# Miniprotein binders against Serine/threonine-protein phosphatase CPPED1 (CPPED1), part 30

Target 1, 314 residues: Serine/threonine-protein phosphatase CPPED1 (CPPED1), of Homo sapiens (Human) (q9brf8)
Amino acid sequence: MSAAEAGGVFHRARGRTLAAFPAEKESEWKGPFYFILGADPQFGLIKAWSTGDCDNGGDEWEQEIRLTEQAVQAINKLNPKPKFFVLCGDLIHAMPGKPWRTEQTEDLKRVLRAVDRAIPLVLVSGNHDIGNTPTAETVEEFCRTWGDDYFSFWVGGVLFLVLNSQFYENPSKCPSLKQAQDQWLDEQLSIARQRHCQHAIVFQHIPLFLESIDEDDDYYFNLSKSTRKKLADKFIHAGVKVVFSGHYHRNAGGTYQNLDMVVSSAIGCQLGRDPHGLRVVVVTAEKIVHRYYSLDELSEKGIEDDLMDLIKKK
Key: E = the ipSAE of ESMFold2; O = the ipSAE of OpenDDE; V2 = 0.75 times the mean of E and O plus 0.25 times the DockQ between their complexes.

## First folded at step 21 (miniprotein)

Design q6 (from z5 with A71L; at its last look DockQ between E and O 0.83; V2 from the best seeds 0.73)
Fold by OpenDDE base, look of step 21:
Structure q6 (fold): chain B 314 residues (1-314), chain A 80 residues (1-80)
Amino acid sequence: as target 1 above (314 residues)
Amino acid sequence: SMKVKIEIRADSPETLEEIIEYVKEIAEILGLKVEITREGDTVRVEIKNVDRELLRMAFSLIIREARRLGLKVEFRIEKE
């Protein structure tokens, strides 16, 4: 294994795809499976919030290390293994050009290297990863560090779309990059319709909405009404059934027509009463079922029998 | 530095107390110094001397909760 392959564990998304899932092998339904979804490990946030000093990017993140290590250990104990582990953005706290960004990045990489090699990582970009107002340079840095900021992959006839939601929030410094994602997404959604995918699932950091498609703009946790409606209608028309997001550091969500918006709470810092946790997502031929677990619950008990029965059902 | 002033009007003392408690909770979670002033049916929240990100989060949480409670919200963002 070349030194490039060892560094490459996090560079799995390239050419707008994930090589861990060859499309030729994954285009047809093969039975039920599951994956793990985490969000917002966000190394440095807990201290930053405790001190009210987010400008310095957080100078301590030992708690986030421990939480994420616990998450990795819980995931690695699961049998059968999840198909992949997705992190829905805000990987680290330090924004582009902020202090501790390198150190936080290296520590998260160290922790994530302990994920079982049979479990591909799916890394979504958040606003802390790429900035609230992304630039070509911040996108390039993300791609160099973690892989493509947007990409697609197939698992057992299910199409997964990873999107850079910062292009929907504020594309003012990178309008061409936004346009490129828009074009790519339209192509992917066309493919989903044409190939009659079993399901289509979207991952993005910023939620479309937290509770309702018609909720007012809060200027941070949701996308604008115009943007969210356009995306939701586009997704529904393509047969997307669920959008998973983070960013809110709380569990939330709602439905719009046949689209489920799932906002998953954080591995790291909590903004509400939810425990530190992970979401188990079970994909069957007919439905997508998901449940949030605390890190302790998942570590001690694993996946509950009702979900396991769905996974084992041929 | 950025400063945000939020003015929230409640239809009842109970809802006013609820939003004030929520503002305090958010301030505690985010480590923010907030000035809360109650005048009759109106609460004024001032958030100052914080980074833009933290300010946006706090603002969004507060206005979202106020709207959830059916409260009228006015706000002003001032750049220092």
Scores: ipSAE 0.737, ipTM 0.903, lowest interface PAE 0.7, mean pLDDT 92
Fold by ESMFold2, look of step 21:
Structure q6 (fold): chain B 314 residues (1-314), chain A 80 residues (1-80)
Amino acid sequence: as target 1 above (314 residues)
Amino acid sequence: SMKVKIEIRADSPETLEEIIEYVKEIAEILGLKVEITREGDTVRVEIKNVDRELLRMAFSLIIREARRLGLKVEFRIEKE
């Protein structure tokens, strides 16, 4: 147990892994289990959008604090406890170098400190966390604050991959960092093929697509056709079953061959009609089943019986 | 700064009105100034904002909705 671990509120990914899940204890199937996925708490966004000024707005974020506190409280009430809570990017609103970034960061850390200590956090980088055009400096700042921007870990024989999707969107100011992730990813996917893991799952902020692999580029919410096809084909070849993302601030998704793209709506500000919410993801030996819950539903009623039966089944 | 001009054509006035209402909704959510003009079965949308990210988001949302409605979309992006 390190001094940083004893002083911090959560384990940070380091060395391309997550110490909360030691591989020697997690290499074989030990399911069923479940985890909670949230996305886009994005402290500061509501004010920035209300003024139409993302660069100079975002000086107030009390509503996002309350929504994220509600999410944490709902998660803490769950029994049995989820294996982990993943936040799928855009942790805060202020881009690197913009006003209020430090304050938004410290407030999110404070809110996340209230997560039950038995529930590890998994933090995924979004475009607001590392910039739309990341540099070595913006990536380094993220890593100092939250932990590694890409890494992998095992839970019950399932390989989880966390990717920095900004390297797929715009690596122009950090080509060597993108190359490093590409090489690491190929290595991880090779491991997934060789080990015949029970499942392999990807978390990344930017979705491959919102509805279909063949959809037109939308120039913001999806990855370009060539990029998303290359990634999807690599994932499918390695046996990856599901990619989970945020970024769209709406629920969306689709299937390409045997790969599911799941886009989850926001804890914070909404671009559509979905409620503020979280996604419950149940992993069984045979399948991965997920459902989006509003924060109110999850807090008041918990997980529905059909999902709970899967969680408790042997 | 960046602006985008979108031309949307519809076979019926009902679907054209639906996309017009959607554009107004997105503009309200994102705090954007938009100019909407209609000539027969064609709607032209001009989105003007100093914030490049908001313009790209609004543009993306509008073209996706127009495509979902089966409308014909043409567009151009201009740097200001």
Scores: ipSAE 0.648, ipTM 0.847, lowest interface PAE 1.3, mean pLDDT 89
ESMFold2 (binder alone), look of step 21: mean pLDDT 78; pTM 0.741

## First folded at step 22 (miniprotein)

Design r1 (from q5 with R56Y; at its last look DockQ between E and O 0.83; V2 from the best seeds 0.75)
Fold by OpenDDE base, look of step 22:
Structure r1 (fold): chain B 314 residues (1-314), chain A 80 residues (1-80)
Amino acid sequence: as target 1 above (314 residues)
Amino acid sequence: SMKVKIEIRADSPETLEEIIEYVKEIAEILGLKVEITREGDTVRVEIKNVDRELLYMAFALIIREARRLGAKVEFRFEKE
C-alpha cells in the first residue's frame, strides 16, 4: 500500500513554537488523543558501529532508510491519525562538520516528507545533530535545517516542551544560549501553572536518568546527578508528568516523585535486544499511557484495543 | 586519543564472569577492541585507540552493568 506522500514542506518550529498547533485553539482540553514518538533514526549509525568508527564509518544508511520508511508507513496507516510524530533526537549520525552529514540530512528529509501532512513533525535535537558541545554555529545550522532547537506547543490543553538537552550536558561553548533556554523554560513552566494546563510533557534527547534519579553518573547516557536533580525538581514543581527521551538505543526508564522518565529505543540501530520501533503515547484527562511497538507490530496490527479504547473514550 | 581503564571488583566469580561476557558483547556491538584481564576478584578493562563517542558509550555501558550487578567500579581516563 503506497504511503500517501505529503506533497508539502513539513512545518518547522519557529519563534519558539510550532505553527501547526495554534495556541488559541489548543489551550483547552478537548478529550483524549495520542501521538507517536520515535527516537534515533540516526542514519549511518549501523554501518559506523559495524566498523568501530563512529566519526567516519557512517557512509551507508540504506537500512536506516528502510526502517524509517517502515515507521512512516505504519504511522500513515493509523486511524484515527496521531496528533503529531515526534523524533527525540539523533536524526542523523554525522555530527556537525563530519562526512556524509548533508547526504544523511537529505535522505532523512526525503523519508519524512512521506509522513501524512495532517501529522505534524516534532523534531528534537540530539548530540549528533548539534554536537556534544554545541556552539552558536551548530545550533544555527540545526535551526536552519530542522527548526528551533527548543520550543513549545499546545495540543488539547496539554503543554509540550521541546528542549535542547545538549545545553544541560555541555554548555561551555554557548553559555548564553543555555541561559536563554533556561529563562524561556522558566517562563513556559510559569505559563503552564497559570493557565492550569491539563498536562505538561517534556521531550529531550538525553535522559535525566535511565533507571533512577539517584543512579551514578555514567558520563554519556544520563545527565549529571546535580543537573538531573535540578531539572527533575523544576519539572515536578511545574506539574510535568513525563519526560520522553532517546539516546540510549534501548528502552529504559523510571519514576521520581510522580515524574515518569521514559527512554524510548531507536527506530535505527539497536544497542540492546529491543526491536526497531515506535512508542504510542495516549494522553487522557487523568493519565498518560505509553507502549513501545516494533515497526512490524505497528505496521501489521496497529494500536492495540486497550489503547484505542482510551483514545475513543470521551 | 583517549583511553579508559576500568577496574571492576566483585565478591562472586560468577558476577565477574557475567561482567566479562557483557564487556565482550558490548565490544562486539560497537566494533571495539577491548583488553580484558582477570586477577582474582578483579576484572580490568582497557579501551584505547577509539573515537570519543565509542569510548564513552562503551565505558558507560560497562560501568552501568557492573554497578547493576553489585560490583565496585574504579576508572581512569588517560590521554594517549
Scores: ipSAE 0.779, ipTM 0.917, lowest interface PAE 0.6, mean pLDDT 94
Fold by ESMFold2, look of step 22:
Formats: sequence, structure tokens, C-alpha cells
Structure r1 (fold): chain B 314 residues (1-314), chain A 80 residues (1-80)
Amino acid sequence: as target 1 above (314 residues)
Amino acid sequence: SMKVKIEIRADSPETLEEIIEYVKEIAEILGLKVEITREGDTVRVEIKNVDRELLYMAFALIIREARRLGAKVEFRFEKE
């Protein structure tokens, strides 16, 4: 590969930070701004579902390539440019150790390199990226490929926290890694409380809940009731306003006290009636406003005027 | 591999029929063959001999919809 291909939009998180957004330049309010959220491109899933074999299928992903290319094209047309593009987990379908994982990874990297150089990528780990039961080895592989599995960064006075939510689902083979994230998270939430950030926002793959904090466990799409409540209470105490997630392949969400849980549908395979799409998230001094767009809608019509008005406010 | 047996109870026959229709829809989306039986106020769904990932996805989708419609859900995972 040429020297020109060594660059691009991949600013991998290291040291629990993201160099694309140096804290010393981003810790004061500089909004409004916006970013784009996508989820679950999951190269390989469409074919695996058509065969009824998610563990051993998934040997073809041309549809996911086309959809993700369409997403990148839609993002590249946006003016003004978004501050970043976050992919909220399940980057590829093949779990650690499964066939086609390397090929799916290389194809996704190729597609994502087409994102405008002015738009940093923010990558969140999903259960397919690190395994349903992660180990130190599977986490290390993710970190080598995509960057840290949890980290924080500032944009315009807003603190963003990226969490490895699989540690909340099943840390049984990596309890020390979960403990490290817990310690780090408590420190970050303490910082959020002390500084009175303009806003604090969380990205994690697995939603706390899909409709209500009190909903029953479904054992796949939500976190257990005790876990989600403990985590939500920590977020609320620290002033976190919203959690963004994927994983459900459907739009969903709800509010618990002053915390919004926003679940965004997939770029890739759909489990409901939503179109393939992206979420536009606008951050103003007062609030965080978001809307899901189909890929066609965003590409053909751009961002609707009411959101553009918010982006243009001083 | 695993299987799951789901037992869904509702007072309304219309609710049970809507749940049956949803289970069939999920089975089509995920390429699954499911066994559905109805006995009085109860619908029983059995999903077996499928990929573990698809089993959990189908299970979660079904129990969420049944609960949303106000049905009572019991289930048991068994190794085959």
C-alpha cells in the first residue's frame, strides 16, 4: 500500500484519548456543532441471516459494502461538515476466531477510508467486534485494529465517553479489564461533575434499555435491570444527558429521569421496518437534538431546515 | 446447540393471534422454522436446532413483543 493510503480518517484512540480532538483545544464551549451516528454495518450479517447460520455463514457482504459506501457518500456531501462520524459498534459480523473476519475487516477499512479527511472517525466496540464473552486477547485484537475499546474526548466543551458495553454484559473471562474500565469511568464521571461540562454524552453498543428503565430483561438487546439501573444512576449523577447505542437494528429509546437512551437503527441489516440510515445529532448550548435519516433521504435532500437552523445558531 | 420453549399467556384471543402473527414474521425474517401451538389462553413457541445467535435474537424479539402487548411470558433454555 502507498504512503498516501497510510493516512486517511483513522485516528485510532490511544491512551484512553482521541488525538483528533486534543483536550486543550476542545474543553470550552465552541458550539453549536453536529455529528453523524451510524451503527451495525456488520459486514456479513445479511448473508448469514439468509442461510440461518450466524456462526458459520456470512461469507458474502457485498450488500453491506454498498450500503456503507452509500452512507459515506451521503456524509461526504454534507455542508457544513459534521465534527465526526461515530460508528456505534458491530463493525463486522464475524466474531473473533470465526471465518471471514480478516476479509470483512479489510473491506470495511477500504470503504471507510473514503470518508472526507476533515471528518474523524470514532469507533465503538460491539459484541461482534470483541466477542460476546471478551477475553484479554479479543480486546487486544480490537485495540490493534481500531483503537482503544473505551476512551474519552472533548468537542467544543462537550465530554464524550466511549464505553465497552460488553464488560457490562459478560466480563466473566476478563474481570480485571472490566475493573479497569469501572475505575476509569468513575474518574471520567468525577471530571464531568467537577467541570460542569456543557454536556456529557455516552456512546456504547448495547443500550441500557430500549423503551423504559423498568422493562424486563430480554437477554440480548438490553442490559440486565440491575446493571442498567446502576449505570444509569451513575450517568445521571454526573450530568450525562444522553446515551447513544446500536445493537437493536431498529430505532428505539426512552427517558429515565433526565437521561435519554437513544437507540439507532442499522446501516446494514434491519430487524424492523426502519430504512437503512444514519442519525444526525445536533449539539447546541442548551440541548442535544437528533433525527434518523434514511441513506436515500440524507443523500437526496440533506439535513432538514429546522436542524440546519440549530447548527447555524451562535 | 440450544433450544428455547416460550409460553405466552393472554386473556384476549386477539392478543394471542397478534403474537402468533409476529412470531411467524420473525421466523420469516430470520429464516427459522418454529413450532407454534395454541391451547386455550396459552401460545407455546419452540425454537430449536438453529444457530445460537439466531436463537437469542428471535427469543428476545418475541418476548419483547409479547410483553409489549401485555402477555405473560415464561421460558426455558435447554441444551439439545
Scores: ipSAE 0.671, ipTM 0.881, lowest interface PAE 1.0, mean pLDDT 90
ESMFold2 (binder alone), look of step 22: mean pLDDT 84; pTM 0.825

Design r2 (at its last look DockQ between E and O 0.60; V2 from the best seeds 0.69)
Fold by OpenDDE base, look of step 22:
Structure r2 (fold): chain B 314 residues (1-314), chain A 88 residues (1-88)
Amino acid sequence: as target 1 above (314 residues)
Amino acid sequence: SMKVKIEIRADSPETLEEIIEYVKEIAEILGLKVEITREGDTVRVEIKNVDRELLRMAFALIIREARRLGAKVEFRFEVDGKTIEWTR
C-alpha cells in the first residue's frame, strides 16, 4: 500500500488553499457549475439531545452515520458530478477534550471516504469541532484532523472563502490566530477585487444572522450586532454575494443589501421541521441559485430539471 | 449546577400561551426539564441542571421566539445559586 493510499482520502486544505482546485486553472469563468452543501452531520447530537446532556452525552451516533451515508450515496449518484461537497461545520458532536471525540471522528472519516474521489470535500470548522472558545491547541488539532480552519480556493473564476467563525464569536484564547485570519481575509478580498472574480462566496459555521442584519443578539445562533455588521460590510465592499452557514439545524436566512445569508439545515439532528437534507447550489455567470433537498428527495429524484437546465446552459 | 431564568412579558394572553407552547416544544426537542410559571402578563421559564451548551441553545431559541412575538425578555444565568449574568 503506497503512502498515497494510506494518505487520508480527503484533499485536506493546506497552505490556506485546497490543492484539488489549482488556482492557475480555475481563475477564469468556464461556465455554470454546481456544488453540494451540507451542514451539521454532528455525530452524537441526536443521543445527546435525547438525554439532555451535550457535554457528556452522545455516546451513540448510528442514526447520524445512516443519514450521512445516505447523503454520500445521494451525492455520488448525481450526474453531472458536483464540483465539491462542503460541510459547514459541526462535523462531530464531541467538543475538544470531550468523550467519544476520537470515535466520532473516525466514523465520520469512514463515511466520508465513500464520497466519489472526483468530488473534493470542503470542511468548515464549527463550535463543536474547535470549541466555543478556540485555543491554539484546538485549532491545531482540527488542522491536523481535517485540514486548515480557514482557506480559499477558486472554481471557474469564483472565489470561495472558508472562514473559522469561532474567531468572530470568541477569540479571547487565541487573539493572534484571529488577527492572522483577519489579515489573510483582507488580502483574499483584495485579490478578489483585483482579479475581478466572477463571484465571491463565503462558508462559515456560525451565521451572521438568521433573518435580519438588525436582529437582536441571541448569544448563540448569530454573531454579535457589531461583529456581523463589520463582516457584512466588509463582504459587501469586496463583492461577496452569498454567505453559507449551518449551526442552526433549521433552514433560515435573509438579505442585507446585495448579500444573501443562507443558513442551511442539518444532515444530522433537526431542531425544527426541516427534513434531513442537503443544499444544491448552482453558480451561473449572473446569479447563484440554491435549493434545499431532503435526503430522500435527492436520493430518489436527483436535481430538479429547472436547476439542471441552469447547469447545462453554456 | 447551571440554570437560566427567563422572564417573558407580553401584552396578550394568546402571545403568552404561544410562548409557553414553544418552550415546551423546545424542551422536548432538547430533552430538557423546564419549569414554566404563568403570573398575569408574565411567563417565567426556569431551565435547570443542563450543560452550558444546551442551556445556551434553549435560551437563544426561547428569547428569539419571545422577541419575534413582540414580548419583552429579561433573563439571568445562575451557577450554584449565584447569578453570573443578568440582562434586561
Scores: ipSAE 0.784, ipTM 0.902, lowest interface PAE 0.6, mean pLDDT 92
Fold by ESMFold2, look of step 22:
Structure r2 (fold): chain B 314 residues (1-314), chain A 88 residues (1-88)
Amino acid sequence: as target 1 above (314 residues)
Amino acid sequence: SMKVKIEIRADSPETLEEIIEYVKEIAEILGLKVEITREGDTVRVEIKNVDRELLRMAFALIIREARRLGAKVEFRFEVDGKTIEWTR
């Protein structure tokens, strides 16, 4: 419940860093390695959608509990262990100030505490976690519960950036917080260029785009054309190779110049035909290789041999 | 009172039929009431919801699918009977 009581796998980001991966120990290439990406467990969503009531629905989330427990069990079986498990936003359904938010949060914490203690959690904020129109107060609540909303960390010479993408969607009630992230991001991207890091990778909840940088705005699942172009150009200039996102509840993505946009489907409720699942992301010296697995497939069969060979290569 | 009106035009009846079925699927998934009418080569969809999140999501899903199928899409957002420009 408290930050101390949620310890173990919860290495809450503080001071814009993640203590589970101290920068001075992670600055050298030490791959290959891999991590697991999930998105949108979103406890409460299935009931809220079935009733058409996001404000007063969502009073049951046993299905999301079972799916997320299945995800944790699948991850815990993996050998060798992934370096971390990142949840790419929409941790719970109830937005700040809405009913059942506390209960959904405590149940998700309980489920996630079952993750192998050797596998740190990396938590990304989604619109349901921080609000569609975030304020200083909603951001502070998220940070008390889960840790910083934006931060960076190093793993084996790779720079990982976690962004609060809601600041790009609607910063109208927190313009100074957006400005702080913008300044911090420019500093981190400069560091990425200066250090000649092996790779740089971004996690953010809202995708830049779902298929193409030139696609039309859909006013919900993608960032606006001007915003996504400015961000993508900054990422490319700094050598960022891939952005991972959730939010769409479907698998999607595309490439813009040297930048891959990878949208991963949900652990929880689906908006398309993808199964509930997780993404395995393998980082080698030369490339980043990833594949989406259903929860059943990963739990029953583990990681396919070609990816496992990359993980164990060297 | 917030709503969106979507006009979808396609060059084949099969495309329009697929879009109509998709709109019905989205309405079922999201628990929404939608109004669908078809006039010749045009399908018109109206979505009303005080929940801005569900409105935005349904709208986005519908226009993306219509565009994927090659249809032309026009739309407007209305508040209290007045057309507005949507800001994110």
Scores: ipSAE 0.656, ipTM 0.857, lowest interface PAE 1.1, mean pLDDT 89
ESMFold2 (binder alone), look of step 22: mean pLDDT 73; pTM 0.699

Design r3 (from q5 with K5E; at its last look DockQ between E and O 0.61; V2 from the best seeds 0.74)
Fold by ESMFold2, look of step 23:
Structure r3 (fold): chain B 314 residues (1-314), chain A 80 residues (1-80)
Amino acid sequence: as target 1 above (314 residues)
Amino acid sequence: SMKVEIEIRADSPETLEEIIEYVKEIAEILGLKVEITREGDTVRVEIKNVDRELLRMAFALIIREARRLGAKVEFRFEKE
């Protein structure tokens, strides 16, 4: 069931799956297809920067509302329709227990209810959604609001994994939850190896790296060198082709062996000069092709002919 | 409170100038109040108008660009 069919309540991932894509219907290759990726709508961050106060200064978010409404309208105009719309974390700005979190949440839910009923939502947790140091309580709040923090689903023979990447950054107050994700992830990666999936794709908020697996830790935007290498090696061994992330509020990425790290810029607040935008991701039998579009460009001109040709080929 | 700044060192004056211009760009984009001092092969950057969480993000942007250009970066911590 799509986000629209639940009467304004999002179809939550539950039981580590997403009911919008039953595995029985989606386990065989049925491409080409495409999906839309956005990141960091983060209602409140623009104002927080202007005041210099992360926790208490983000008391206005009208700009992020307008930008996210623009994103939804651009997506709703696309023909053929994308298979799903993924938001790659930092859904709202206020962390657990901070002011205006409820209001930001309700406004984002209202905006997302306008997404076409035929386009399922895929929601990824970011550090603002579950806290920098998540606890069992903050994770449970996220799950009540948005659905499971980690889960998998199939589309057209492609396995998609959604990870809670904050467990890789700071699991100190929820070690058993991290352990549960680790066990589940190993199981999913084993399934990917056994079934010879057409492709396997990961969504997580925090990128493994921004340019190179060998880069130094930057103390905020990338995972630590030891952590990113361990994850990347697991992903590569299982045949994962690409990781999509947000968090950096800038376009970035690189390749490590057969694994692409793709960092997508923000719908909301920019930390550089990229336009506010969305990423079109096309999946063919042979490859995954993606391109970042500004909201204005996508709304006005749609998807460029070369990508549309890939989407429409048999 | 604890004052935090970063110290950036490079052999090339052109590299240091490019880093200074990047810091000014980030300050413009994010509305930061920065203090930049340059002595010889060294630039020091202090950011004054953001809390700890926003400071981590701003310094990470600067550190990444400085390292990309071949500079060495260190944090400096001082009791105010």
Scores: ipSAE 0.777, ipTM 0.903, lowest interface PAE 0.8, mean pLDDT 91
Fold by OpenDDE base, look of step 22:
Structure r3 (fold): chain B 314 residues (1-314), chain A 80 residues (1-80)
Amino acid sequence: as target 1 above (314 residues)
Amino acid sequence: SMKVEIEIRADSPETLEEIIEYVKEIAEILGLKVEITREGDTVRVEIKNVDRELLRMAFALIIREARRLGAKVEFRFEKE
């Protein structure tokens, strides 16, 4: 099943999985593939930052619409088609209970409906989607709107884990939900080991770190030293090779042992000098290769030959 | 509202100047008013009358850059 609205229903993650990828058919390696990763379309942020009002200033988002439409058009032109398109959180700017949340949500849904039906959407929750301190109510709203806040799916023998990183940031208002994800994650990582997955890949909005596992806490863009270390060690022990994140609105990343932390810049508002863009992620039997493209580069030129050659290799 | 005061100390005047310029850049990007005071080897940055998210972002960016440049960072949060 595609992420396309069938009968007005947006295909969402449910039952902690994505029905677009039947596990029985996707448990074995079938050769190289690729997917597209975006982050932080965050409709309303550009205006909010321009006014210095992050809480209420997101009352215009036409630029983010245009940028995300360009992203969708670029993705739809790709041949062969990507296996999926993942958005690594901060889908919209308006936090739970804030102005324009409904309108921003509707506009993003409208834009995303134009994604080719053969390309499933993978939606990750960010702090703007669920709040910095999530509650049962905000998580429920997200799940109703976008699908499960955490889930797994298989593609060609690769296990993909989508995590709610707000449970690592501040679970104080929903400790039971955090515990449920922890238990579920441990089970998924055990399954990955037992089934000898070709790779395991994690998507979460908040990075473990931007540059180094040992970097100091900045109290916003990275998780705490204790939390990031525990997660990183857990991931490494399970054979997770890469964690993809957004949240920083800049490209960043680093390595810890055999774990790559990849922080991808935004489709929407930029905090640095990176262009608005998308990340192409190529998965081969042996390695995961990724490259950030501007929306213009991807729209005009598509995927570069060196990456395309990796995808076409048997 | 929240206020943050950041004290940044560096051994090089050039490093302090680079930090000051970065603070100004971040303030511009985020649409923030910041107060910057330089005293000897120390730069004080004050951010007030902003929402919590912008404060947290600005704070994180500033302290990361200061640390990257080898500066010592101290800070205090106050409730307004």
Scores: ipSAE 0.817, ipTM 0.928, lowest interface PAE 0.6, mean pLDDT 93
ESMFold2, look of step 22: ipSAE 0.756; ipTM 0.900
ESMFold2 (binder alone), look of step 22: mean pLDDT 78; pTM 0.741
ESMFold2 (binder alone), look of step 23: mean pLDDT 78; pTM 0.742
OpenDDE base, look of step 23: ipSAE 0.803; ipTM 0.923

